VH-VL binders against tRNA threonylcarbamoyladenosine biosynthesis protein TsaE (tsaE). Designs and how they scored, part 2

Target 1, 162 residues: tRNA threonylcarbamoyladenosine biosynthesis protein TsaE (tsaE), of Nostoc sp. (o52749)
Amino acid sequence: MTIDQMTIDQMTKIFLADKESTLNLGILLGETLTAGSVILLEGDLGAGKTTLVQGLGKGLSITEPIVSPTFTLINEYTEGRIPLYHLDLYRLEPQEVLSLNLEIYWEGIEIIPGIVAIEWSERMPYKPSTYINVLLTYGDEGSRQAEITPFNCTISDLIATK

## First folded at step 8 (VH-VL; from q3 with heavy chain D31S Y102E)

Design r3
Fold by OpenDDE, look of step 9:
Structure r3 (fold): chain C 162 residues (1-162), chain A 123 residues (1-123), chain B 109 residues (1-109)
Amino acid sequence: as target 1 above (162 residues)
Amino acid sequence: EVQLVESGGGVVQPGRSLRLSCAASGFTFDSYAMHWVRQAPGKGLEWVAVIWYDGSRKYYADSVKGRFTISRDNSKNTLYLQMDSLRAEDTAVYYCAKVPYEGKGSYTHFDYWGQGTLVTVSS
Amino acid sequence: SSELTQDPAVSVALGQTVRITCQGDSLRKYYASWYQQKPGQAPVLVIYGKDNRPSGIPDRFSGSSSGNTASLTITGAQAEDEADYYCSSRDSSGYHLVVFGGGTKLTVL
């Protein structure tokens, strides 16, 4: 494997009128992303991070309820098209995150590649070489905005070949 | 060359205690998580416990929780297994095993094993 | 805790191909590692991850996974391959925990 220079691709901003819109964005990502994809989720409490991951689960055809992993830290779902690994770093300090060795989820050594979704990713002391960053922010009247930034990839690079 | 040498095995009565040691050499011991795996005579492998490279985290199989304690002395390049309240079903060859990657405790495959030390629990 | 199941025994003719399979729910999300154990010896890692061989392991050993199964394949079995083979993976009840299969005795005919 060669180490590629980190690049920041063009950011895409998406208006999310309501919770359903956030869910639909997740569904789209779940339907299109390939195994090995990492989604880093940023946003304040209630911004819709978990909702996005719930959509992701639906897009993967996961029938099991997707719940916040705030207490468990990691929830793993295997019923879908590809595995979904849902992580929540809300309760952790960066030094605590280091001890979890989150990289095992995208290294492909012991864990079968799937989609890795990490909430509160800003608490990560390190990032994978390739990932999609999704920043969810509050808008007016209960709306949200998603800022999607690919790092060392394009959205098309992560689209599954069907 | 990586070497793991277990010691401390022997014959003990049920309810007694025994402490196993694993002397490591040929690698930076304090940078690797270490595991204990046991094998009853004529039976399969059973995972026992793991300890992080710095001793900060420990995990155990349900069969030994509350009775066994894994520890390490990095200054001596030695891994330990304190076995208390021993039972007949604890009779096994005990292996120490090394994970392949530095500074990480989460890996669960083992690239090197010791020769094992036999523990026999019998009345 | 998770469970991994293996056939207790399989046979292969010299020079032929044999597949040893491991089954368990943990294998839906974790790769298996495989260990070879000969009588009176410690286990030896032969395959890990998707299909990785440690240094010194012959290329006739390969690994694969599908669904809730993992398989070790020996393509062109040699007499020295006669041994017990154990699969292992992370435990689905706790990703820091480890579980082993029951082992498969391989006889080379």
Scores: ipSAE 0.819, ipTM 0.904, lowest interface PAE 0.5, mean pLDDT 93
Fold by OpenDDE, look of step 12:
Structure r3 (fold): chain C 162 residues (1-162), chain A 123 residues (1-123), chain B 109 residues (1-109)
Amino acid sequence: as target 1 above (162 residues)
Amino acid sequence: EVQLVESGGGVVQPGRSLRLSCAASGFTFDSYAMHWVRQAPGKGLEWVAVIWYDGSRKYYADSVKGRFTISRDNSKNTLYLQMDSLRAEDTAVYYCAKVPYEGKGSYTHFDYWGQGTLVTVSS
Amino acid sequence: SSELTQDPAVSVALGQTVRITCQGDSLRKYYASWYQQKPGQAPVLVIYGKDNRPSGIPDRFSGSSSGNTASLTITGAQAEDEADYYCSSRDSSGYHLVVFGGGTKLTVL
């Protein structure tokens, strides 16, 4: 594998027929991703970002309700297989994000590694060295599409052996 | 060598004010978040407050919120703690402490501590 | 605010191994840091993160975490290890708040 191939892997497009499909994608990711994984979520309001994270929680066997962290900024769930850190940057400007040092969630120094899911990740002034980008877009008749792009990793590299 | 030297401690009556200082040297002061931690005589450590490297953010323990103000003067390499409306339970050795990483404020472990300065609140 | 609990006192025979444990909900998501404090002295960081030792800290000190607990282990306790040990972590009630355990007095016999 060339250096260029290691930095940006092939994008995968997934059709999501309905909300349940979005949830199921989240479940799959929650079941397969390993501690230290960072998922950056992009998409318009209502595109299903929170639904996907709810799926992640379900895949991690988190039983408590996963709610949007729009107002709380960060919701942390510790009852699952691994921790889920759900961030929403909707109300923040990039400069504000910078000052929060959100990188602590994936640096593994003070925060126990888990899955980091960041909504409105386009507001980040910088990105982790390794992450999965998920772009959710509207499709026809209420459907969605997920464009998944791994950066400096492959999906398989982040999949836990079951 | 990193050095943190607290000063300003003393005996004060309840309701009075006192300002502590922490003189820093041996590192790029303006690049590190700074904390205050106190310890009542014969008791454990209690976190008091934090200030970002550039002073942009401040956070306090509930026990001191509204009464204490953390600040810094990076041009003087000095950290401050303004303590107002002092109570007997504020009696403690006050330590300043630095985080180990530059340009960040979120870290919560401390690699260097000062020797502390004693504040006694008594009528 | 979050709470971290420690046993107030433990003892260990010279050369033996002792584990000091810290418990709290915050430890389910945050690593603990550990500080050694001797009488009349400021605290000294001995362990942080998963199991990181600052420079100058003997390798007999190690850290671990499990569930809602964090532990400091001294493998082969020395006389100079007699001190108070405090765990610390982020406070779950606030993004940037810090909390300390009550401290554990370690006696080396």
Scores: ipSAE 0.839, ipTM 0.913, lowest interface PAE 0.5, mean pLDDT 93
Fold by ESMFold2, fold request of step 15:
Structure r3 (fold): chain C 162 residues (1-162), chain A 123 residues (1-123), chain B 109 residues (1-109)
Amino acid sequence: as target 1 above (162 residues)
Amino acid sequence: EVQLVESGGGVVQPGRSLRLSCAASGFTFDSYAMHWVRQAPGKGLEWVAVIWYDGSRKYYADSVKGRFTISRDNSKNTLYLQMDSLRAEDTAVYYCAKVPYEGKGSYTHFDYWGQGTLVTVSS
Amino acid sequence: SSELTQDPAVSVALGQTVRITCQGDSLRKYYASWYQQKPGQAPVLVIYGKDNRPSGIPDRFSGSSSGNTASLTITGAQAEDEADYYCSSRDSSGYHLVVFGGGTKLTVL
């Protein structure tokens, strides 16, 4: 057993100078991630969560408009190379999230695997066994920062080659 | 052995009500979501309604929404369907069906079905 | 008309292989489940998810999906396989709605 075997997934910080930078990060993820991937998005209103999902869709070659499903809860896209399942938990409390059984989107039993992107994932009382956490925060002078933490995932190597 | 037994079917006139029951045994009833599915004579299967294991969520097909109410009594291991304002098109065999996963109401496939109970809404 | 479309009837010679198909736009994102129903009996789940067979279902039953189409395949059809077969899936018009295909009557010759 080594110290690297005891550590689980390394956080990566990425500077995002502008909206285009956030979009490009999403594009990279959409081009790179495989079916069954779960992205948990955290951050305040206006931090860029929806912009990142729009980039994700662009990287998947989705041409349909991607808008936050704040009121619909879930938008599902089948146009791209793999499905995109876009969830927004803004209006929900953790107990309400629990009762939805959202794990159907990543358990691969009834729903065909795609990329699951969950906005406001802070509202989740549980997490999947494998995911990528992306925390978006405000920086100086209109910039943003993405803190990307893979969990039981190999995405860290792919992000390092950005 | 899992068993589901529907009862309460019969012949009724349009506009009247019936309450169907589904008695469950051989599994932990209060851990599983339950559904009603119907089949008109000589026709295919039509989904009717679902209730979560704890009753926290209920959903209905458009054809019955506002007229039918699904409920459960976990202390009696019994699922119910209250059918109000019955119409001729509600004539069918009504099946109760079980979702296979504990605490997971969102799944929509059924591992066990009852034998069904016939509801006939005359003319 | 319905969201899931099945051919109303199909035939297979005893011992041969048959595919029963189910089509719908929702099948691009949801796997189909398959039920066998013999006359006067309740439906029985034979396939769910990608290609999962419940305990007690013979291994001659398998499932597959491509595009907007799901298929139930019976390899080496037997006389007892003669039945109606229904596909089912989640309905994309709502979070937890369920839809069935119209059913396919399989005749084993």
Scores: ipSAE 0.770, ipTM 0.878, lowest interface PAE 0.8, mean pLDDT 88
Fold by OpenDDE, look of step 10:
Structure r3 (fold): chain C 162 residues (1-162), chain A 123 residues (1-123), chain B 109 residues (1-109)
Amino acid sequence: as target 1 above (162 residues)
Amino acid sequence: EVQLVESGGGVVQPGRSLRLSCAASGFTFDSYAMHWVRQAPGKGLEWVAVIWYDGSRKYYADSVKGRFTISRDNSKNTLYLQMDSLRAEDTAVYYCAKVPYEGKGSYTHFDYWGQGTLVTVSS
Amino acid sequence: SSELTQDPAVSVALGQTVRITCQGDSLRKYYASWYQQKPGQAPVLVIYGKDNRPSGIPDRFSGSSSGNTASLTITGAQAEDEADYYCSSRDSSGYHLVVFGGGTKLTVL
């Protein structure tokens, strides 16, 4: 698979004081993102990646519990406004990721477009042509910070609703 | 032109084994996942198995799991289905089918089918 | 395994429009593919994805999806459209599994 050139738009940094803040960011994303959106999540263990996805689910009005797909690799939720595809690459090497054909989730050929959220996205040997990268980092005193970087897209709508 | 030609079908008794072949041409065989789909006489289509383009992954329907083995020889552009412990309910026309995209094993729709080979399991 | 259900038979008059519907939980997240099968012949892919037609398939064939359903529509049915039609999708119970509907026999009157 070829890697396409991507345009990096303006990065947005968001302070997350606590877990609830992380969840709320997810909710906002779930409420504003459209079908076909891909969110690549980076951050150390415990940085709040799963919490953010739980927020996404809540924003999408998904009522079933959203759990880490570390072992299942992929959890698919279809009860929301649009589908949520939650992937976790923690256990996978890049070569193993290739065999999963993750692109099927955003290509819109066999899988109905929804929001694709990929944890440990740094393990991907390739990236979508369009996506939002969210880097979650630890802050002081238990806080977090989210660095949101759009690639070949904008987050203007997200900023407007923040 | 893409061509898929199944062979190896015939009449066998229950409990016996049979190996089907699918000869592929007209495309880069080693770049495509291949599937087997069967159809019992007068019945609908039933998915049987899939094999990745490089043979690295295989998956089966529950109805044939443990009894059937899908394989391929890319040097011969040939897909195989080894059928062991055959049952009467395995009686069907067996089709080999091609996925439309290169280097991807996960796709599940088929752009080309063979004409099928009939397997009849009867005592 | 997940199931896809179809009406076993439908009829349409020449030149009229007919919709064949497939229903199943997998269709909430997966697009259906549709296959036409005439007697004694192998299936032929006629629709896949949201509404994609393979090369050589007439434009009177179209696909749609809604909720847990997928539909194949033939707008202006022709005599040669008489056939069995099967829907298919990825199986919701397994990442790499495939499931077919029971098939719909279309009679053109």
Scores: ipSAE 0.849, ipTM 0.917, lowest interface PAE 0.5, mean pLDDT 93

Design r3
Fold by OpenDDE, fold request of step 15:
Structure r3 (fold): chain C 162 residues (1-162), chain A 123 residues (1-123), chain B 109 residues (1-109)
Amino acid sequence: as target 1 above (162 residues)
Amino acid sequence: EVQLVESGGGVVQPGRSLRLSCAASGFTFDSYAMHWVRQAPGKGLEWVAVIWYDGSRKYYADSVKGRFTISRDNSKNTLYLQMDSLRAEDTAVYYCAKVPYEGKGSYTHFDYWGQGTLVTVSS
Amino acid sequence: SSELTQDPAVSVALGQTVRITCQGDSLRKYYASWYQQKPGQAPVLVIYGKDNRPSGIPDRFSGSSSGNTASLTITGAQAEDEADYYCSSRDSSGYHLVVFGGGTKLTVL
């Protein structure tokens, strides 16, 4: 595996007043992201990672319930505008993650490109060359904050595709 | 040149065991996942099993799960299929197949196939 | 396990175009691979991924996908293209598993 130089674009901080705000952020991302996009999600338990992915699904017009893949590890939704691949690495050690060969989901060789959303992405032993990192943190009075950092891409690209 | 040569096929009675081998050459065997695919006479292709490049992971078709064991000896560039509790429906030409990418055990399309070895399960 | 379905037989006139289609839910998320098999021979990979041809495969072979389908197209069929064609993909029940279609016998007239 080769280590490529990663370029970090401008971080965007977004205040999320409530769960609905988190969902709406997901919706926006689901509406704007293109096939091949990878979203790496970080945050404490309950920070809203799954909620954000639910928003992604909604933005993609996925009608089936999007649930946490904590136990299934990978949930694949194909009814939307583009596929949504929802992964949760919470239960896995980096070495275990390695054996999953998650790169197949964004390589576009055997798996049809879609949006890849990975919860607990900090457990990944390696990351794709291009991705968006979303850190969800707890704020005051039940609010959250999203820190969105693009790697080898721009956030503006997300808006431009809308 | 990539070569895959299956062996070990033959006629066996139901309930018996048979071990197939696939001798690989022409590529870095220990870097590729390997698969078994079978084809009953006059029928279509059926995926059987896969083994990771380092043998760390194995997956099987439901039809053979619990009865077949895929393994490999990287020092001998050989893939194996231990077939236990053989049934008539296991009668087929068995192919070993190579994935196209090194270190990518999860790939599922095959760029090279052996010529196959015939297994006949008959009383 | 997932199921891939394809017509058991199709025919094409020499020099004409034929499309062999594979259908299954797995194809909504996985690309198909296509194999050509002639009598008494091992299968040969002819198309994989979105539309990739292995080295040595004529450019008259192409692949496409739509919805829950994948298709192999032979543009300008040759006599030597008469064979069985199998689609394959990952299995929806487990992405490490593989499934094959039932195969399509192509006759070149």
Scores: ipSAE 0.882, ipTM 0.941, lowest interface PAE 0.4, mean pLDDT 94
Fold by ESMFold2, fold request of step 15:
Parts: sequence; C-alpha cells; structure tokens
Structure r3 (fold): chain C 162 residues (1-162), chain A 123 residues (1-123), chain B 109 residues (1-109)
Amino acid sequence: as target 1 above (162 residues)
Amino acid sequence: EVQLVESGGGVVQPGRSLRLSCAASGFTFDSYAMHWVRQAPGKGLEWVAVIWYDGSRKYYADSVKGRFTISRDNSKNTLYLQMDSLRAEDTAVYYCAKVPYEGKGSYTHFDYWGQGTLVTVSS
Amino acid sequence: SSELTQDPAVSVALGQTVRITCQGDSLRKYYASWYQQKPGQAPVLVIYGKDNRPSGIPDRFSGSSSGNTASLTITGAQAEDEADYYCSSRDSSGYHLVVFGGGTKLTVL
C-alpha cells in the first residue's frame, strides 16, 4: 500500500479517560479509514484493544457483536461500509504467525480490501509497509493512553480531533 | 516452462490404497504451495488438499480428511497424495496445481495445473 | 464450508457479450478466480482477484464482483471460448480451504 507525500510517521499520544473514550477513538477511525488500512494493536491484557475494535465496528456501521477472535484467530465482518478483518494473535508465537502469511489480508489480491485490525501485533515478526500502530497502556483511575504511530499513511487530521 | 506431471493412477478395489505422484519441473518447487484437485467423470472440480512450500502446514477437504495424506519431497521436486480406504466416490481425475507466489501458502488460486491422472475405484 | 452456485449452462451468439455468474456469501469478502476447461484438458486460469488477467489470456475476458456475486464477462465471444467455466474462492469455514462452483457450460451459437 502506498500513501501520498502527506504520510505521517510521528507518534501521537491520546488520553483515554474511560472505556467510552476508547470506543470513540475506534469510532473515529472506523468512520475515516479507507479500505486497505491496517491497524496493529499492542498492549497488555485488558488495555482496551477489543474495545477499540468494537469502536471500529460502530464507525463502520456494523451492528452485529464484535468479540475478540482469541481462539478462532480471525473474525470477518461484511455488514458495514467496508469489510472489517479482526485478528487476535495472543495464542501464537512469532514463528507460527510467520507461517500464516497474513499479508493476504492487505495485499488486495484474493481478499476484498477492508480495515485489518490485529490484536497482539507484538507477535508479528514482520509488518506491512503501511500501517497504523496503536499501543494502549494503563493510566490512573481506569484511564488509558493510546500511542498512535502511523507509517506511510495520512492520519494527522484524525489524531488532532481526538 | 513450468510442467506438472501426475502419475500413479489406476483401477483399485474399494478399501485399498493408492499413492499419486506429481513431478514438477521448470520452477523452484520448494518455494511454492501445491494443491490436489479432483474431478469425477462428467462432474465439476473438487478441491482435495494443500501443502505449504516447506511442508509446515497441510489442509484437507472434509470428504478426504483422515483417509488422504498430502506430502512433498523437495529434494525430488515431487508432490504426493497417499489415498487410503478408497471408496467409489473417490473415482476421479486427480490434478496437481501450483500457487503462483513463492513463500506464500495462504493464496488459493492456481496458475499451473498438471494433465491429471485417473483413479477408478470399483469392484 | 461455503457454497458457490453457478448456472449449469449459458449460450451466446458468436460476437456477442456473455456474463457467467457465481454466487455465494463468501464472495462479499473474497474475490473469485475463474478457470476455463475444454474437453479432455486441464483447467486454465483466466481471471483472478478483482479483475486480473494472466498473461496470454485475451482482453475480451474480464471479471467483476458486487455483493455476493462474481461475474466473468466475455465481450465478443468467439467459437474457441466454448468451454466449461468454474469459479473458485476461499472457503470462509477454514483458513486455507478452497471451494469451486459447479461449473457453467458456455455454448457459442
């Protein structure tokens, strides 16, 4: 995937007061991101990765429940504006992830382009040339912080409004 | 020129076993995932099995799972299908087929096919 | 596993345009690939992905998809296009499974 010369590579930090804030960040991304976008999610268990993906689904106008595919690896949703491909790598080691050839989800050859959201992307031994990295960390009193780092994509307006 | 040549077909009785081979040439065999696809006489195509370029992953159609085993010998550029407990419904022309992308087992379309070998299971 | 449905037969007059369809819920998320098979021959890939034509395939062959339906279009059908046509796609019920449609016999009148 190649994005224009306005690609943003800088990290942006966003304070997330509660679960609703995390959901709203996801909604903004789901309303704005184009087909072929890859979101790599990092963070400890319970840091809000699945809540962010639920926001993505709401932003895409997906009404069916979105749950982490921890055991199934992949859940695929076609109800919304564009497809949502939701992966969870928690149960896999990097060597196992390598052998899956996950790039089929963003190369646009056999799989119709949509938004790819990968939980536990720390398990990936390689990354696409274009993606958005979101690191979710704990803060005080139930809060979180999102560290958003776009690579070869244009997301700066979205981050500035959140 | 990419070439795939199946062999080992023939007539066998139900319950017996048969091993198919697919000899590959004209490409770096150990870089590509390989599939078996079958076609019963007068019928359509049915996918059978896949093996990744390094043999690390194998998947089967439900109709053959537990009875067929796909394998490869990359030093001999040869794909195999071991067919055990054969049934009349396994009667078909068996094709080997190649995925076009090296190092990528997940793609499921085929750029080259062999000519096929006929397996007939009858009394 | 997923199911791909094709009409068993379609006819076209020589030089006219024909559309062969393939229907299945998996086609909302996966592109179809299309194979041509002439009697006594192995299948030949004619279209894959959104509308990718392998080298050597005439430009009268094209592909499209909408909703749960994929289509193979032959513009200006020629006698040599008479064949069986199969769609195939990924099977959403398994990570690396492949499914084929039942095939469509194209007759060029």
Scores: ipSAE 0.770, ipTM 0.879, lowest interface PAE 0.8, mean pLDDT 89
Fold by ESMFold2, look of step 9:
Structure r3 (fold): chain C 162 residues (1-162), chain A 123 residues (1-123), chain B 109 residues (1-109)
Amino acid sequence: as target 1 above (162 residues)
Amino acid sequence: EVQLVESGGGVVQPGRSLRLSCAASGFTFDSYAMHWVRQAPGKGLEWVAVIWYDGSRKYYADSVKGRFTISRDNSKNTLYLQMDSLRAEDTAVYYCAKVPYEGKGSYTHFDYWGQGTLVTVSS
Amino acid sequence: SSELTQDPAVSVALGQTVRITCQGDSLRKYYASWYQQKPGQAPVLVIYGKDNRPSGIPDRFSGSSSGNTASLTITGAQAEDEADYYCSSRDSSGYHLVVFGGGTKLTVL
């Protein structure tokens, strides 16, 4: 998939033949998304959410291993082009998420803006005013599908100028 | 105007307890996270503890964890610091400080400070 | 637990520009806040975030950051700017814990 295919202002469905396809989608996003971008990831266990974030890290030129922050809640990476803030809400109740005030990661007041990637974002009782939603689902023969939906923005608005 | 007034400081022996209070006025106290920060005589500022606006989360510096308890009574607009097992190194002026945003306990900068109350721990 | 490092003292001639620096790994991802403290007084917030100045703080105060370093700049220093200055930021291990630098005593000559 090319960056031009992602500039459409509507939901985009992407066929992901294998794990490498999911990784490459993440790489494209990590290479191109601007600081302040929020990616909300949805999908069942094993659907490829962490693989997509590993792609984000690679696209940002992060060489540290990127692992799911299921126990730490938040892993923060500063090695790359812009920071990557990787969150996993799997084990939290919505009221627990509310009290965390996660908006500090995209409001740009105390935390230097980067890419915010939130796994299990369906646990959030609130969402930012702009974000990209990525729903990963299983397909046929071990494949996956990514449904990418921008909210209150266009993907073009979020892409760094080359 | 926003005012924060600490009280309860004094001279105590090591191993004893003391409770500090911070009376708040001029803002909606139950909407703001509150912190304690201390300063030993002639030394720099040291963060001590935070409590969320609704009391749902509390965090402590390692130096006081297990000995100090932060709490609040939103009906009385009062912040507390219960200090148990006091040590000489706890000698400091203790300030209460306010986070500037309603409902946002995770922010860590302070727009208003009290004038402080002195705690001296010595035999 | 993160460490923020400041020079213990700096001097500036009246009317000149001075920068006070703060260094730490956490400053690669968190902006610093800056507090002014005069003898016998509580600290006062002078800069937070990228370069936000609270109401009532003179426009000669500004902030900046790059890499692991944050700076407080005072342009055209005045006698009343003589004070201790502390940087503060979040702990590198958590978004809710706070650390302070050791402080810098500014002398206006």
Scores: ipSAE 0.760, ipTM 0.879, lowest interface PAE 0.8, mean pLDDT 89
Fold by OpenDDE, fold request of step 15:
Structure r3 (fold): chain C 162 residues (1-162), chain A 123 residues (1-123), chain B 109 residues (1-109)
Amino acid sequence: as target 1 above (162 residues)
Amino acid sequence: EVQLVESGGGVVQPGRSLRLSCAASGFTFDSYAMHWVRQAPGKGLEWVAVIWYDGSRKYYADSVKGRFTISRDNSKNTLYLQMDSLRAEDTAVYYCAKVPYEGKGSYTHFDYWGQGTLVTVSS
Amino acid sequence: SSELTQDPAVSVALGQTVRITCQGDSLRKYYASWYQQKPGQAPVLVIYGKDNRPSGIPDRFSGSSSGNTASLTITGAQAEDEADYYCSSRDSSGYHLVVFGGGTKLTVL
């Protein structure tokens, strides 16, 4: 589904003074998001995408190191409150991404629902029907800014108890 | 009605080759990934290989990798398994199986199975 | 490759409930599918996903998962349920690969 076809909720801008702030944002998301959540991460190299995912892991109580899946493409962590599926599309062209069938990670048919975090999501030729977009940009003096935009959902919807 | 009919099984000596076929009907064959699963006599099920709906991707179990080749002819609604360098441990009933969803190749559960064809590898 | 383990055999009295369990690390992230196989017949899918039954499968069959396990439960076992049952899932070594359990022979007493 294209972005233009999705309901866009209110964007939230968050100032991130340092790496720890980025990590803490991830922790909050990891603590609050429910199984089935998809986070699409955008930002230049070094913008803190992996750091945010590390925060997600920490928020999920994952103790093993969370590393960039640039080469593995997909890292799956199952020791947390819910699974974390960490994907990195940096090395892939959109046509190559199609062959990964990423939708299996949020469809809930064969893969147990968890949090799906996709780095370099701008390379996706399609988007989920529901997701959170997080754009990380460089700020002044080494700071960052996160622009969080829910698509066809709200943050409150994603933290709702089932 | 979905039908899968395997053929090509028989008795062969070790080191020889054999090609199995699976004739499919009752569904849009060219839209579904297909799998081979085998079962040694009196033993359990063992996954063998998968091929994407368009043949663009193939994956194999380690036990057959480098020896078996999965392929398909969508114009004939037929799935194939070329088995080379056969070993005694390859003796089994070979089943073809389909995934339940079209347009995608990544699913790994099977909603329909053939009745299987027996391959016996013996000296 | 991943491994899925099952008890080789279990028994259940007619009309009673039985649970067949599958264990393996892959089940921490992948749902199991379950297949019933009777002598001389091909396997039949009975449960997949969280708890989905294919058309034609009686509602006495149900699926569940917990931790590194998946279970097939037959509530009110019938004589015709006597069969071998196999669990299956994606392989942890490669999500495009498939692995089967060793199978469980269910006897209905």
Scores: ipSAE 0.885, ipTM 0.943, lowest interface PAE 0.4, mean pLDDT 94

